# Designs tried in a protein design chat: VH-VL binders against q9lss7. Part 10

Target 1, 226 residues: q9lss7
Amino acid sequence: MGNTSDDDKILSYEDVVLRRSDLDILNGPIFLNDRVIEFYLSFLSTVHSSTTISLIPPSIAFWISNCPDTEYLKDFMKPLNLRDKDLLILPVNDNSNVEVAEGGLHWSLLVYYKEANTFVHHDSYMGVNRWSAKQLFKAVSPFVSNGDASYKECTDTPQQKNGYDCGVFLLATARVICEWFSSGGMKNRDELWFANVKETVPDLVNHLREEILALIKKLMSESVSK
Key: E = the ipSAE of ESMFold2; O = the ipSAE of OpenDDE; V2 = 0.75 times the mean of E and O plus 0.25 times the DockQ between their complexes.

## First folded at step 1 (VH-VL)

Design m28 (framework fv_maftivimab)
Fold by ESMFold2-Fast, scan of step 1:
Structure m28 (fold): chain C 226 residues (1-226), chain A 120 residues (1-120), chain B 106 residues (1-106)
Amino acid sequence: as target 1 above (226 residues)
Amino acid sequence: EVQLVESGGGLVQPGGSLRLSCAASGFTFSSYWMNWVRQAPGKGLEWVSTISYSGGSTYYADSVKGRFTISRDNSKNTLYLQMNSLRAEDTAVYYCARGIYSSGWSFDIWGQGTMVTVSS
Amino acid sequence: DIQMTQSPSSLSASVGDRVTITCRASQSISNYLNWYQQKPGKAPKLLIYAASSLQSGVPSRFSGSGSGTDFTLTISSLQPEDFATYYCQQSYSTPTFGQGTRLEIK
């Protein structure tokens, strides 16, 4: 029974405004909301700003997947310059209501890699978002390829062992893939980023909530110094 | 309480400029597409411009392309419309409106409107 | 650009009447149509979205129907507070509104 003033703004980072309730989400065994997902994707975008990686906010990915008009979608997609990007990171959810971010929607990750002309879906909960990922793939594919892009499930992607960490797995997997791309050396492996994801994500997810919380607190202290 | 409050309207001469603001409260502003919709005196509604969550995508009615610029500051929960090269036909009440997507985009929350009069 | 045409442009009715307003799209828009009510000096209020879904807080006497190009807004039993201008709006592409239907007291 709190009021709106009890959920104070704590940090403005790029296009996302984090609130005190977002710290509670990170401290607890609770589904990550759109703001936390968008914040960390924006942070990864800043870290990898000198690369041709595009990390799409959850809200934009949702709209792309649900746009009914192909001409309106074409106008929307054109200024995103997706054909100039070598790696696209796209969050996937099964929720059709943008107002119910904390409603227990399932998060998963769709990745497009231009060199392989392939979309890869990473779902930490037995592929339950497969339909939603395929819809997003179909919506995005015409704007990054000539209709010849392939779609693949990463069937042995790391799996969550609880009912609430799907967003954490999304962010951990996105981070590992961005690091793989930016390092350069691993791009020449036939298995893409799959070995890196399998080796690194299971350990990373055990600490990622704490790392993100520490990052937010550091950025909060830095913003006061301005 | 969810609300939008516009400001910045007024009287301006043809060829002049105005900047409109829309202050949002009671919801997570950064999670919504935002819109400007106008209404000339005694006339119907005309969509003017739309901006995405991050501000990375903007859309304009043909009548205002190249003259108007929509922008947002998510840190201040504020939407803006910079209007340049104003013409008499731009005279209207300008509404700030929130876009929601449930089965296509609709405008569920509207501000009270701010009056822009372009006259010599 | 999708053109929206409303019919009639105005109508007069009495409290208790059943009122129908029609909206026609220049091309098929499936069910991506919204209806708004606007009272003099006030901002528009969303009544119906997705052609037939009633917005929360809107009285059940309002209903929408149609698909494709032809849509209807119905008020089953007109109340004094319903005298207003009504607008349809397509959400299939960049937004376009109908010209409005003014509902006047008879």
Scores: ipSAE 0.000, ipTM 0.421, lowest interface PAE 16.7, mean pLDDT 84

Design m29 (framework fv_maftivimab; at its last look DockQ between E and O 0.54; V2 from the best seeds 0.00; counts 0 for: pae E 10.7 > 2)
Fold by OpenDDE, look of step 2:
Structure m29 (fold): chain C 226 residues (1-226), chain A 122 residues (1-122), chain B 106 residues (1-106)
Amino acid sequence: as target 1 above (226 residues)
Amino acid sequence: EVQLVESGGGLVQPGGSLRLSCAASGFTFSSYWMNWVRQAPGKGLEWVSTISYSGGSTYYADSVKGRFTISRDNSKNTLYLQMNSLRAEDTAVYYCARESYGSGSLDAFDIWGQGTMVTVSS
Amino acid sequence: DIQMTQSPSSLSASVGDRVTITCRASQSISNYLNWYQQKPGKAPKLLIYAASSLQSGVPSRFSGSGSGTDFTLTISSLQPEDFATYYCQQSYSTPTFGQGTRLEIK
């Protein structure tokens, strides 16, 4: 039972409420939770403010993947206007139990790039989320283009060396891809952002937790001054 | 030469256990998802189990769930299938099969062993 | 699970014939369909992956087509070595096979 103090609200950012315990997660060799991931994805969305980029929150991605009713899903997906997006960032979790919130143990990243009409899965832990990623792909694919998008695993995805940084790899990869896209992207369907990810993510993951912590602290200070 | 060789098949009584092995050679074993597929005499192919690169993820057909365990030792280039609580309906040739690797491969089984026969009979 | 239904279950043909085998999925599987050939006493061999991609080393007389729920394997000119059992398999979800099509000599 975490100390009541660990549950204190420390920051509201967009639709995300961060708590003191989330800082502890970032400070330790601890598995990132959905709140931290959602926070940083929201942050990236603000940095890369484009109507054609959509970073999907973990909760939404999970719902899309596990929605049992196709008609309901259609209605749910309407306001997302995914057909109008050029880049989709989709966090993947291996949670198979819809009744248990945050029950997953591994994060990976599914990306849709409209120009190439392809989904690319980035898994930092030997492709363990492949089936989960495919499930999400199957759910999302009908709502992008004509549903004829391809799916592929990125074989050159940087791999984690521990059991707790999968969320960090997800966020690092998402950041690199967003930056790649904002810089003009590429029309080469074979290369896309793969070289960028391979080159930059391994180093980025080494300090990204610290960077996120610093960001949160900065935002906290700004919130108090308002 | 890329090769898979199954072993461990034989005759076992109902309720018994058996462990199958599949030795891989000619390729980087740890870079591939691996599968077991079985075929009852005179019948079609049935997927049994799948294991991911490192063994972190395993999947089973409903018919074997709770009784069979797939595992792998990448240092030995070997795939395993522990079969417990065997039933007559488990009688089949058991194949190990490699999933195709690479972008766009769509998880086809591109390499197969010759199979090992498992007979469950009283 | 996705059910795969092949048609026909058996087929008799002569050398030189054009042969067509069909496979239907219980739901859309996009192009996640593979075709295998199996000869008696032998392991299956991959022929076609991704519905229409020819596996390396497979003769060009074999071809696959289809998307969604309906798929077809075609042998343009049957050769003596082509008499075997053929299976379709979906890899869209957990793998499932069709019941097989036995191709026999007429």
Scores: ipSAE 0.148, ipTM 0.699, lowest interface PAE 3.2, mean pLDDT 91
Fold by ESMFold2-Fast, scan of step 1:
Structure m29 (fold): chain C 226 residues (1-226), chain A 122 residues (1-122), chain B 106 residues (1-106)
Amino acid sequence: as target 1 above (226 residues)
Amino acid sequence: EVQLVESGGGLVQPGGSLRLSCAASGFTFSSYWMNWVRQAPGKGLEWVSTISYSGGSTYYADSVKGRFTISRDNSKNTLYLQMNSLRAEDTAVYYCARESYGSGSLDAFDIWGQGTMVTVSS
Amino acid sequence: DIQMTQSPSSLSASVGDRVTITCRASQSISNYLNWYQQKPGKAPKLLIYAASSLQSGVPSRFSGSGSGTDFTLTISSLQPEDFATYYCQQSYSTPTFGQGTRLEIK
């Protein structure tokens, strides 16, 4: 559609429909919404489609974390085939209000690596999301492990210096971890991807909003040409 | 440098109310989850309540649920515990405690106040 | 709530002894276990977090081990300042403490 409304649809990519207002968010300095997070995770999923990486949309992660019925959760989780995945990327949001789908004040990242049987939490603001991450860990763990998975806070996670870039740090960290895994990964077995995150994420976050904006505009251009 | 200082304890009658305060200094209070932990004379530690960094989420031990309210004022770097309908078994030293992050702790209580004594007696 | 059971409730030891304190959870808590030291009239002090990680400033004679349901705190060579009460605590769900182990001079 056109520039007449912030709610106008501008791009359909996989299962994500972006709107005009999402471009304003990316121009910043504004918190990333669920749609932008989902869009970029979906794009990373496409880039890494030949791997055993699963990138979970924010709405699905939220549902898993807040599902009150364990039998319904089991039925929901079965078709996701998470046991076939070697790496899970899970966005964490501190929204606990099930009546508000797009809420919360902070984004962070939870990652499960099957070979280490470990969940790692990356939080760009002093681990303030760790309780939400723990809730998601407890909900997901039975479907990827035998209930013996470890949980670890990555305390060396690059830290944001403003009040709005938590979603950008989530996406930058997810991208670096996916690239680490797809490159054949384990330079140092005990360090996992931590050195890559520490070295690459601080520089990447300075340009990621611009990269995502350029990607969206490129995809918009390609979609109208066909 | 990093300190938690409790105040507000004292002697109160059964059924009465009391409000505890915990003044935080030396760290960014608004970034940390905070807790109240109590200890009855000669007994062990018992967790009472937890509050999220923003104040949006609160958790309570079953023994105090419906009677105690945890709250915080991030602009004043202060944690509170409002205690209503007090019982003899609430008699304890009440500690304010911070949940760690920078040390790599997994929701551990890394900084504790000195405690404030609450006595519920007729 | 997850029940935490410590053993022994008390023990007597001499300076230089190796001391072991055990903590058991009523269900699996992964590595969400912390150990605290409390001296008479003082607030507790964090010793070990995440089952086996030594808190900064804590002497290396203290160590933690275990995962799931069974956990151990070890003091390799007991010093005079180590006579205190020790508590385990789980943070997997709403926090619960063990009943404490009082370490006394033999």
Scores: ipSAE 0.359, ipTM 0.740, lowest interface PAE 3.5, mean pLDDT 88
Fold by ESMFold2, look of step 2:
Structure m29 (fold): chain C 226 residues (1-226), chain A 122 residues (1-122), chain B 106 residues (1-106)
Amino acid sequence: as target 1 above (226 residues)
Amino acid sequence: EVQLVESGGGLVQPGGSLRLSCAASGFTFSSYWMNWVRQAPGKGLEWVSTISYSGGSTYYADSVKGRFTISRDNSKNTLYLQMNSLRAEDTAVYYCARESYGSGSLDAFDIWGQGTMVTVSS
Amino acid sequence: DIQMTQSPSSLSASVGDRVTITCRASQSISNYLNWYQQKPGKAPKLLIYAASSLQSGVPSRFSGSGSGTDFTLTISSLQPEDFATYYCQQSYSTPTFGQGTRLEIK
């Protein structure tokens, strides 16, 4: 790949460092990387700041799903305080899915909503991450509900038409669900965020790369002024 | 009518190879995950392999990993199982099965073919 | 991976009887439990999915219950066409089946 010593840092946001090459990823027809995904999830966390919402970074979710030692997992999970959370946003990635059509890693979203005691999986590519999402659900469920939470595959999730926008669908869906929750959420299981996701995500995905680019540039300007 | 039809079974010697086919009709094949499940004579059901909608993800039982390859051709509405290095314990009726699709689905096998018999012996 | 144990392995019953078959998972599988019926020489047929949801076209005398590790299939009033082998199957992870329960006429 190119010279990494020339890849300038352009923004530090919370614990995420973005580089010039990350802007190129947003501009092109290219899969989003972990840094862009983590950045936007961190941004959503600040916009929807609540002690009862947790947006889990991609690297943390991947580690939880693949931890072979149950005792170490318990020690790792304690500080996350998941039993006190009403909404968990968990990105799903499966490196074993590097052979997804048109290449690259596949991203999807697993969401836990405590009032329904339900995990919901949203996958923009016909549920290709279903096994990875179930593994993450299995790993997390004991720490929110003693392992008795329901798992649902949402087959009405908006579907990507190209091979590279799965990360964009992940972020759009996460944003819509955070907005749903911050607006009060619903009181019963069959009135979750599904209509909001179905109605909003298809149009949002068409413009979200531009919105994230504009957001990064705005934050870069604010960093200089400090 | 929704239908799955397996073919390609037969008698083969240990170490041999065989390719099974499953022809789908009456539904949109490319919208469904597909499976192979086998049943040895007089025995129970054993899952063999799963393939995603596009063929992008494949999964195998430990007993067949490295020897069997699942694939699909969505343009021909056909599921395949390439079976190499066959052993006597692979003797079974092989079924193709469609996974349920829909809100609340838990990946049940809602449509099955009639099965094709594979016999591995000298 | 996840072992599914059915009980009993075989059962004799008469038309009109209430029949129960149990299935135990080696670890919690939430409600990812399906039930199938298989008649000799035929492919399996889905009866129950998600532990308790009745598949379309299946008679209402069939019902399922349970969550976590313990599951039950019930036939409320046995009919002549119900004599078959029944399998449970988990779909929480890579699929595994119970060993089967053969239901025979007494």
Scores: ipSAE 0.007, ipTM 0.536, lowest interface PAE 10.7, mean pLDDT 85
ESMFold2 (binder alone), look of step 2: mean pLDDT 93; pTM 0.949

Design m3 (framework fv_maftivimab)
Fold by ESMFold2-Fast, scan of step 1:
Structure m3 (fold): chain C 226 residues (1-226), chain A 122 residues (1-122), chain B 106 residues (1-106)
Amino acid sequence: as target 1 above (226 residues)
Amino acid sequence: EVQLVESGGGLVQPGGSLRLSCAASGFTFSSYAMNWVRQAPGKGLEWVSTISGSGGSTYYADSVKGRFTISRDNSKNTLYLQMNSLRAEDTAVYYCARGYLRGSYSDAFDIWGQGTMVTVSS
Amino acid sequence: DIQMTQSPSSLSASVGDRVTITCRASQSISRYLNWYQQKPGKAPKLLIYAASSLQSGVPSRFSGSGSGTDFTLTISSLQPEDFATYYCQQSYSTPTFGQGTRLEIK
């Protein structure tokens, strides 16, 4: 905002292009934007690329939730091959305005685990995204199950203590769940990833902004060396 | 339980070739980036190469670019290093190591093999 | 490449001593610094990652601190099994190791 490089492209990672202003968001006590959420989910996707985990970008999740035509939705969903995935990570935003590219006031996480045939919603602010999460669940469920998938809220998921860290909790929870799955989460099947989330997320969120910022700077350095 | 075992080292003439193997067990091999790190006799550690979990991305130290090729076979839980145009300076114990390329503060070589000795001499 | 400089190159200490090893990066690496222990004829073992996080199974007498360019590894009360060579390593960019610090008895 005062700097001529605020809109400069600083990193191209997969299909995500980050700008200088995105670093300011990570440095501040500021609500994470779609681009930062998409970047880190894309990064987790690369880390877990050899697994059957699919991490859906915010723009894609938003479109799925708001598609008015079931036939268009089918055509869109088919190439995503979601039936081949054992774990789906889906960001939830309360933005209902299809004319606004980046909107909404709250981020939360919806996770589908094929083995349990269950969608689990993680909301770090008193479940306020419950309606939006159920809308996304109803839209996605036919493409990953035979219409018999269950939905549940993780009622003891870690809670934020401020008004701006919902996106950080989304990303921290997504990372822990991906690590649980990749480390052979079969060992804790009866509890899914709930114990891991409860134990790890509260500490992780205290440092995740700094960690993502450092990751972006690291990747910028790597892009120079190729 | 988690184990990495290197093999394929030996004595080779300058300009020759060797292929190193690293057999992994006790973890989901395809979920981790794998690395080769070497150590010349009496010297420190030097990173050689990294391969992503899927095998889609590879990285090399400047000293080995164009001569060494890292690869993996996830169906066999095995990592490889093809070493061509070997020089006396490539003489070292070569370690297979798990980690690095996770892109987080926890990026580290957390599991190491026992090493395999490569000697380039006439 | 980011250059890592360790000091001292070697040090002599007695069981029970407090030992400090330092590592300096040629540019800021945030917290992307790891510490390894290597005993003669053995592979390195990860002690500390992310500058200050203790690896599972590593005794609590080992601790790390620092950020940016200056880092330290501390052993609060040296034990006989701690005589080894210690390496710092940056993971911020293409991995580079310090030259090592040899910890000897005496």
Scores: ipSAE 0.000, ipTM 0.445, lowest interface PAE 14.8, mean pLDDT 85

Design m30 (framework fv_maftivimab)
Fold by ESMFold2-Fast, scan of step 1:
Structure m30 (fold): chain C 226 residues (1-226), chain A 118 residues (1-118), chain B 106 residues (1-106)
Amino acid sequence: as target 1 above (226 residues)
Amino acid sequence: EVQLVESGGGLVQPGGSLRLSCAASGFTFSSYWMNWVRQAPGKGLEWVSTISYSGGSTYYADSVKGRFTISRDNSKNTLYLQMNSLRAEDTAVYYCARYSGFDAFDIWGQGTMVTVSS
Amino acid sequence: DIQMTQSPSSLSASVGDRVTITCRASQSISNYLNWYQQKPGKAPKLLIYAASSLQSGVPSRFSGSGSGTDFTLTISSLQPEDFATYYCQQSYSTPTFGQGTRLEIK
C-alpha cells in the first residue's frame, strides 16, 4: 500500500510523478531510482524541445530490451518514429527480470547519433553494462534509418569513485551530449562529444544532485500558479 | 612481461569437479574483464565464461550454465573457474583470456588440459 | 547464437603468396569481428579486431576487411612464420568462433 508521508506526491512534471522519498534519494549517497532518472531526462527533453533529440524513459528502454516477440517489438517501435530523430538518449539498466521493472543495480547511457550511424555506450563503472547496452543496441538498431549501425564503447568516459552514483553519471553525460548537439559547433568532428563529456562531466557530477533538488523545489513553487 | 598462467587441470571422472586458476602478471588485473575459452582436442575454440573487472557480473555459455562458476580475487591477481558435474564433452584445453575494450581476446594463457574420462 | 562459417577449411600455399581467408556470419554483426592466429600446441594470438584494426605488434602484411555478414583476412606476402590455423570470432553477442582455416606449407 504505502500511503505514508514518504509516498506523498510532491511534484507532477510532464508524465512523471515525484514523491517525497525521491528527495531523500537525491539528498543521500543512494542509487538513483527510475523516477528521478525519468524526471531529469523529461526536463532535458523540455529544454531541447526544438531539436530532433529523443530522450527515452527508463521504462520504455527496459521494455524494448526485454520484448519477448520480434513482431510485438516492431509494432511497439513504429509509433515512436525514431527514424525522425538525429540523436537518441537511452538509459541502460542491468535488470533483465521483466516482472520487476525497477530491479537492477547499475545505470549507464547508450546514445545513437544518426549522422555517424553509431551507437556509443557511456558506462561510469568500467563497462559493467556493456552486454545490456549491446542487447538494447540490437533491439533498437533495425528501427533507425541507416540499417546496420556501428556500436562503440567510450573507453575513456568519466568513471565514478563510489558504488551509487552511476545514475548521476548517466544524467550528467546525457545533459552534456544534448548541449553539444544543440550548440551545433562540433558536429561532424572525429571526436563527436567525447571531449565535452571528458571535460565537463567530472565536475558536473559533484553538483548535479543538489542542482536537481533545487530544480524540483523551483518547479514545486511554480506548480501552485497553474 | 604481460602473462596469464593457468593451472588446476587434470584427469577427472564424469560427474566430478575441478577448479582452474589463472595467475595474471604484468598488467592491472583489476581493470580488465576476464574470460575462459576452451578447445577440445583437434577442434575449434569455444567461449565458456566472462567476468567483469569487479566480479559483479558473470556470464556463461548455455552448455555450462548451472555447472560452472567463474570468480576472481583481485588482491591475488587470480581468475578461477569452478567446474562441477563434468561431462565427457567438457574435455578440452582451457584458456584464460583478457578482454580488450573491443571485446577481443587480446592476451591468452598457454592453457591447461582437462580430461573427463572413465 | 550467431554461427560463424570459415572458407576454406584448409589451404596450401608457398612463401611469398597472397593468401585470403573468408568468414561468414549467420546474421549481420556490423564490424564486430576479430581474427586470431593459432600455431600447433600454442594459445591463439589476436591479429585484427573490429574487422579491420591491426593489433599492436602484428606485421602490416595482415589486413582485415568486410562488414555485415562477409569478412576477409588477407596476408599480402606469406612468410614462413604465418603457417598456422586462423579463426574468426564475432563480438556482436555472446562470443562464437569459426571452425578455423588451416594454412599449410605446400
Scores: ipSAE 0.006, ipTM 0.538, lowest interface PAE 9.6, mean pLDDT 86

Design m4 (framework fv_maftivimab)
Fold by ESMFold2-Fast, scan of step 1:
Structure m4 (fold): chain C 226 residues (1-226), chain A 122 residues (1-122), chain B 106 residues (1-106)
Amino acid sequence: as target 1 above (226 residues)
Amino acid sequence: EVQLVESGGGLVQPGGSLRLSCAASGFTFSSYAMNWVRQAPGKGLEWVSTISGSGGSTYYADSVKGRFTISRDNSKNTLYLQMNSLRAEDTAVYYCAKGSRYYLRGDAFDIWGQGTMVTVSS
Amino acid sequence: DIQMTQSPSSLSASVGDRVTITCRASQSISRYLNWYQQKPGKAPKLLIYAASSLQSGVPSRFSGSGSGTDFTLTISSLQPEDFATYYCQQSYSTPTFGQGTRLEIK
């Protein structure tokens, strides 16, 4: 079933293997899959190479939220050294059903900032993922704080106007927050990264698919040259 | 390079005891779950036991529960399997296997040792 | 325990053939399935994890697919070194292996 050439491996980057079909996703008005989300978060991790920033892959965030055993979760979380992180970027997916291979209809972003001891949820579609974000917050909070971290929704976070760009908004928001953290200057503002997100994300989402596609093609050509 | 080397196998009589060791190198030992998997002569693979990276959690196949004890010494990069009350059906090659980064659920055995033969016979 | 059943138990094939091996779980395991290759007298080698992810260093002729209860391992163009026994293994709960599929020279 399907075209085997669309499943061909096109790029190996860090822990992500992208396939030709992933280029079609980026070219189209199509929901971003786990591989594209993980690829770009991995790329941001490389660009923002601070040891105190951690960008969690979608599969890891999903497993943390859906781990059936508290002891398994503790053993898994301990080596991640999350207490050493000043900024955590966590993708949120509304798929809670471990029996669906690639489920979920909506992506959003959960961010932990140690200095404020606060988790902030950014949801580009009317807070639809609020439940899923709170579950991930509850699972992660004991490993980054003494259980006293606060949770808030970013109520004025940029909103999507279509049914398929939630992943793009996740990635754009994550990028802006990483840039804010790395810049240092805006960190001293009482409003955290909120102004940067509100000012930058709406424009960025209009061309981020194109930027990621160009990045993948560049990395593909560099792999051949090496 | 990442390597696992098993030792301690041999011939033991039914009801006897034996301790297997697995020396790990080339990776951060304490960051990964470790596993014992066995294979009886001419038969398939059977998972025996898993220990978490910290050593805080252990899991056993029903066939060995209460008789076998998995342990690790992270300061020596060594995994152990203490086998007590051995039975003829425990005769197998015992493999040491490293878990992947996802731990028990979603975990894969990405590196395997050469195996060590345990024969339980009179 | 989750029971894993492989089909066929053995098959004969020629170099260059496309080979497909199937694995069925007694209950849904999502995509928590791994595939291993074992050559006579050697330890198993991980080929595929999470149902479809190719392990680093494994040739691209190997691929995996499936979710829930039904899974397949495909070798697109069989090479001489591929004659071996193949095992599936679920990682949804405490690990269980299929009985193995022996791939033999025709």
Scores: ipSAE 0.000, ipTM 0.427, lowest interface PAE 15.2, mean pLDDT 85

Design m5 (framework fv_maftivimab)
Fold by ESMFold2-Fast, scan of step 1:
Structure m5 (fold): chain C 226 residues (1-226), chain A 121 residues (1-121), chain B 106 residues (1-106)
Amino acid sequence: as target 1 above (226 residues)
Amino acid sequence: EVQLVESGGGLVQPGGSLRLSCAASGFTFSSYAMNWVRQAPGKGLEWVSTISGSGGSTYYADSVKGRFTISRDNSKNTLYLQMNSLRAEDTAVYYCARVRYSSGWRAFDIWGQGTMVTVSS
Amino acid sequence: DIQMTQSPSSLSASVGDRVTITCRASQSISRYLNWYQQKPGKAPKLLIYAASSLQSGVPSRFSGSGSGTDFTLTISSLQPEDFATYYCQQSYSTPTFGQGTRLEIK
């Protein structure tokens, strides 16, 4: 029995409109929704203001993975200029039903790094999104590579110990990878960002919900004053 | 075609040990996380343990931590449960179960017929 | 850690009846709830996953609903083969099952 106030707009940030219920999601041990994922990816895009990093919204990644018409997909993809990107961050959701916008059960992360010509999948729950990640990889690969991109699982990526933090692990891993890239991580390309992810993500996930919640409240205060 | 067959159950004294096996066929075993779920006579279902597809991650119910060890041999399509320091309250039918979409304990979509373990003096 | 409570513990019904079984979690589990059917002497069978998704091969008379702490399994028109014990299970954290609801012939 949703209260009408739970649907009230609380913050407009870039292309995402957060609702009051999104604060409850962050405050509780609850599965992150598309809006929270999109919000934080959009924030990371602002922080890592490189024209060569692209953080794809969940709705766009979903559409790319589920587009039935290859010519329509080509027209859709062209203005995204993905060939100009050195790093792509793509959220993966196991929802395959195009008629249900937020129907998935699990979040994971697919990352493309141009220098290595490789897609890497980070799944914090025993690789359950492997099929969905491979479908997204197949759909995106022609637009960043000539069909010769590699795909691999990060088999030792940090694992969640509960059923609700998959979105938090997605966001924590995306943040660490963006920080690695922005710090000149291209210098030691043999191991990509894997050591940074393993070292930083387990601690980061313990406070990322609180950090995002505080960020939203700060932005809400700033929108009132400006 | 998809099948799980448990074996190794029996009568054992308190403090004893047993090793259960689950033979899998009809699917790519290494692609699925596997589980042990038990049911005491006339009682409900209790999850015991989970192992990831690669065998790299294992999880246990608090009631069995330190006593039970889950393992798998992907080359033989076989799941194991090593049970040590058995207690009367471990008496149950033990089911081998596969998770839907290799998701650990998300949903148990395929079950074996179970093997009975009785811990009695 | 998460406690699952089913109600009722037992239920008597007739063929053709609409049957409702409820499951309550001790804390919010979002939609990470599954329903199983177990017939005497047999292994459990998955009916519903993710609170409302019907498992392949399960008759459409079975449906699930709910989110957060309160969940419901409904059988719209009970058939003779539906007399069994039904279990809910949360997959939000370490798996826990409800105590079961035994559905018996009236």
Scores: ipSAE 0.007, ipTM 0.494, lowest interface PAE 11.7, mean pLDDT 85

